VHH binders against q9sj74r43to173. Designs and how they scored, part 6

Target 1, 131 residues: q9sj74r43to173
Amino acid sequence: QQASIAWTYHPHNATLDLCFFGTFISPSGWVGWGINPDSPAQMTGSRVLIAFPDPNSGQLILLPYVLDSSVKLQKGPLLSRPLDLVRLSSSSASLYGGKMATIRNGASVQIYASVKLSSNNTKIHHVWNRG

## First folded at step 23 (VHH)

Design l1
Fold by OpenDDE, fold request of step 24:
Structure l1 (fold): chain B 131 residues (1-131), chain A 123 residues (1-123)
Amino acid sequence: as target 1 above (131 residues)
Amino acid sequence: EVQLVESGGGLVQPGGSLRLSCAASGFTFSSYAMSWVRQAPGKGLEWIGRISTSGSTSYNPSLKSLVTISRDNSKNTLYLQMNSLRAEDTATYYCAREESSPSVYIIELPDYWGQGTTVTVSS
């Protein structure tokens, strides 16, 4: 299925609520969504949230990452860090089907985020990938 | 010139149904994914859902009312069927043409092209 993004923008406090709809391609896969504060269609420089299964429990985990020129999205030794340049107030992820759903090929995931924008920032560049 | 004209708005009682239309012109309608967006009085701009070029749909999970988006490419028309309407569904509804690929999204706010059509849900 095709990925999509739901959003609600609140002008009074410049808050953007987001929900990214993605799909896993394997039980050990990952799904990532992010924002590039500098330019569209570019992974480098993006602040991303990556959803993947906990290796011990199989439960869905969501962690933030900052991508630079040396980093490509992969389930490898990527160090999670707080997002900068993007005022992320909250984030979460859930599998479609509820808590009983399992990560597998075709499993749908929703990544939620709330971002506070500057008053003069009305353009958001979104990126996503999976593996 | 790209043109989108929404219609079908009006006054409806709670629990009622309404179908909105969006007439598109000035571009190849069938080549673009389309979206519906709404803005309640004094509230923010809320994405309702989208329909792809192939007819695949997705909707905002925060919606409480039942909505269905469809399209008729032969008529260059986008539709929004709303059922079980509530007072909270009172808003101006806009249709929008998506500008980005499935893997890259660009949102410029406000992100709508039509003049909008107003829906009022009230007893």
Scores: ipSAE 0.583, ipTM 0.821, lowest interface PAE 0.6, mean pLDDT 87
Fold by OpenDDE, fold request of step 24:
Structure l1 (fold): chain B 131 residues (1-131), chain A 123 residues (1-123)
Amino acid sequence: as target 1 above (131 residues)
Amino acid sequence: EVQLVESGGGLVQPGGSLRLSCAASGFTFSSYAMSWVRQAPGKGLEWIGRISTSGSTSYNPSLKSLVTISRDNSKNTLYLQMNSLRAEDTATYYCAREESSPSVYIIELPDYWGQGTTVTVSS
């Protein structure tokens, strides 16, 4: 999978602004990014933000999910729930090209997040996927 | 002692070009991935891009100016070529050594040293 992440760190309050860059693979697809507070390189246990088209309007929406061991990241319905990760202070998503852009194969999406880091921590366990 | 010394900053006009250098010492330069970071006045630290030990590069997609990162292991030097500079590129630029190679699941903020080198883009 092709993806990248950009960041801006603010030393005065130890906040890290992140921008995850992903791409959709279909008009009805999804792109997800998140943090696993328990272990690296695992989707299970992650607190994720998933971007996908609103089924009624086709507009891009971003919702939070907790991926426990019983959750499989699919295009099918998932139950959105508030994240219990205190470090995530804000989030949003946008399509490259602005609001006039459409979700399709190859469409670029940016997922923004602001994360509060400890003063001496510069490491984050990321997870991401798409479908 | 690990040292990173940036140089090459200065005053340039919009649309101009500039090449920054980072002289590394005190460690095996070729064994580490390197990054460039900048801080504009009153702004946070912004990641510009990185170059791996194999020479593979990646850049911040939000950058508006054209940048190229390269390295010369024989000279223990990291470079940042900037073209089509804009006023928004005004910043202090730092080079950083990555302590570990990032994966798709682990991201670390780079460790940077040195005084930095200041770039001012103004007509």
Scores: ipSAE 0.511, ipTM 0.784, lowest interface PAE 0.6, mean pLDDT 88
Fold by ESMFold2, fold request of step 24:
Structure l1 (fold): chain B 131 residues (1-131), chain A 123 residues (1-123)
Amino acid sequence: as target 1 above (131 residues)
Amino acid sequence: EVQLVESGGGLVQPGGSLRLSCAASGFTFSSYAMSWVRQAPGKGLEWIGRISTSGSTSYNPSLKSLVTISRDNSKNTLYLQMNSLRAEDTATYYCAREESSPSVYIIELPDYWGQGTTVTVSS
């Protein structure tokens, strides 16, 4: 599925700032980006960042989830997994088009995350999907 | 020994164009994906884009309209064409070598870097 990734690296504290570029396929859809600094990532059972419209306001929400086929998206973290060796230090999301932008078919979304690289692992595995 | 030597930097007026070159030696250039990265003063190392062994490119979407990456495997040379330059494009530009078998599912920093060439965009 179509996506692009950009990065900025800060060697003084080994921090990698990531930006995921995705698009929505409907006004009630979602865009998901799973990141794993330590092992191969997959959407099911992975820690993912999900961007979707608030059902009441229509505003963009970004929340962490653990997904499988039986779980419906909801506002709030559903995570209950052992900690990774490297933590995400921050995350956020924005729509192209500023304050007037709305989630619709073809709307562009940017999901930001910062990760700390370790001396033992310089690879970040990731996956993405949308619906 | 792996060596990457950038050239072509200098002073450019806003709106101008510039082509950077990177001469590679000490490895089989045609067997590696290559990338460009830049660092503006006081900022981190910002990924610009990469080019595969076959010439397929991918770009930082915020820079895609301003840059074009190409390679000439017969000359062991990587190129960065920059157009419509602005003051925020002032940076040191680095040529970098990636692993020989990249994956779309893996984000990894390049393993060898050049010394960089400085581009200054000012009137």
Scores: ipSAE 0.606, ipTM 0.873, lowest interface PAE 0.9, mean pLDDT 79
Fold by ESMFold2, fold request of step 24:
Structure l1 (fold): chain B 131 residues (1-131), chain A 123 residues (1-123)
Amino acid sequence: as target 1 above (131 residues)
Amino acid sequence: EVQLVESGGGLVQPGGSLRLSCAASGFTFSSYAMSWVRQAPGKGLEWIGRISTSGSTSYNPSLKSLVTISRDNSKNTLYLQMNSLRAEDTATYYCAREESSPSVYIIELPDYWGQGTTVTVSS
């Protein structure tokens, strides 16, 4: 499960702009990118952004969640308990091919997030998965 | 003392090529992954790519076709080859040292940076 991350850092406001590059494996699939400021690379405790198709229109949807240890991951477009996005200042997603693109096996997706760094916390733990 | 010194910048015409060098001292160069980062005037510090201790490279997908990173551990030198330069590639280019034990599950800014070398792409 290969993944690519690109970043741009803005020193004046300590903001790190991130772009996650992923691909779908089915037209009804999902791509998830989780950020965990509190512990190493585990989905539990991560701020999770999930990209998936709207069941009605087929258009790309991005939903944010915070998972705790009591929540089981499920395959599908939504996770069961949104909590908050404390470290994220913004997020969005787009498909390669713009507004004419459709979600299918091999479709490329870019998930954007901005995170504010602090003087004593310059590491961002992340995980990713798809289904 | 860790030192990173970039060189090779200058004025170049659109469509031209440049090879930047970064001379490293004060640490065991072969034991660290290395990165290139650039900053266009008025913009943020944009990650270009990284090269591992074994020579494996990873690139910003938006820049992958424009750049090639290499290293020569016998000379303690990191290189950035840039081709088909455009006005938007005008920037200060920095070499940077990654942490000694990087993880694909951690996003972190490099710990040591050079002073940069300026590339201007202009007619």
Scores: ipSAE 0.575, ipTM 0.860, lowest interface PAE 1.0, mean pLDDT 79
Fold by OpenDDE, look of step 23:
Structure l1 (fold): chain B 131 residues (1-131), chain A 123 residues (1-123)
Amino acid sequence: as target 1 above (131 residues)
Amino acid sequence: EVQLVESGGGLVQPGGSLRLSCAASGFTFSSYAMSWVRQAPGKGLEWIGRISTSGSTSYNPSLKSLVTISRDNSKNTLYLQMNSLRAEDTATYYCAREESSPSVYIIELPDYWGQGTTVTVSS
């Protein structure tokens, strides 16, 4: 259940490149990472990227969501609101093993995100979960 | 005045090992989490890893070289042991002080940096 995050900061444009390392626990599971601009260590209110398998192809999909009190993160379908992340300049996800890798219990996933930091901002509250 | 002084950099062959040191002064070293960051030519500041006040460590999983961060509070010194070095590890390495010990839910950029020590990996 170990997860980690790496970062590269670009001072010239105040962009932070992030790579979240997570692991799926089932073939139909999900792995989520995001930022909560309002409260630390809380999923509620977070702007998250959720990685999950395409129900038709099984390929990895990454979509952004806003999580609020109506969202209950579990193994089942996610109820969330679509998100337009202003601070997120780019995002992507990949599985270890490449494009041909399959989502399964123990499958490692990397979620990439580039975030534009506000002036003099040196702290980001991030959250993650899986199911 | 807060000071961080890195040392130990130099030229090393691929596959070699190197141990960097960071001498801290001007603050209570034991009260701060410390990090190592590097910057390769033309690249951004890449996070290598950190060590908490309790000695707990975390590392960048994307690193190809084996790294170990340790600290000696009695000497106000931070260490970075690097093994199996590759050409891509060529960079200026910086010792950094974190503002506080972050939780698993917080990413913090360091608030103080040293001048850095340069590592060149080349055959």
Scores: ipSAE 0.571, ipTM 0.822, lowest interface PAE 0.6, mean pLDDT 86
Fold by ESMFold2, fold request of step 24:
Structure l1 (fold): chain B 131 residues (1-131), chain A 123 residues (1-123)
Amino acid sequence: as target 1 above (131 residues)
Amino acid sequence: EVQLVESGGGLVQPGGSLRLSCAASGFTFSSYAMSWVRQAPGKGLEWIGRISTSGSTSYNPSLKSLVTISRDNSKNTLYLQMNSLRAEDTATYYCAREESSPSVYIIELPDYWGQGTTVTVSS
């Protein structure tokens, strides 16, 4: 599972803009990125952003979730509770190949998130997975 | 005391190249991963990349084709080579020291920063 992270920090409002670079492993798959500004992240019980193809059009969808142990990622992501993130910079994903890009094995995706850092929290815990 | 001093900034033409240096003192340079970060006017602090104690590099994928990070532990010096510069690369470039205990599951800002060196890309 290979992934990269890039960041931009805004000191005046203590905001960290993050970009997660991931890849799909199937045309009906998903890419998930869980972040937790308060404690170590697990995919279940974490605040997550999930990228997946719309079942009808195949178009890339990005939806925010807070997963608990009762949520099973079957057909598509299900919202179990409100997302506890400061800001989303974009709901769009960039796929290799631009206009001709489709979700398939090896397709690259960028997921953006913004997190407000607190005075006693200089670390952002994160995990990622795909299916 | 930890000190990081960047140098090598200046005016450069579009398409040009520039090599920045960062002189480190007050700590064991070879024991720390090091980063470059930049701030364009009116913008945030954008992470460019990192180099480990062993010389392995990791880059912001948006900048990977433009930059190369290297280090010379015998001179306590970190380098940033920039090529094919564009007007949007105009920024103040900072050398930064990473925390000593990195984890792939943790995103953390560098703990010590230089004062920066300014690069202006203009004809």
Scores: ipSAE 0.594, ipTM 0.871, lowest interface PAE 0.9, mean pLDDT 78

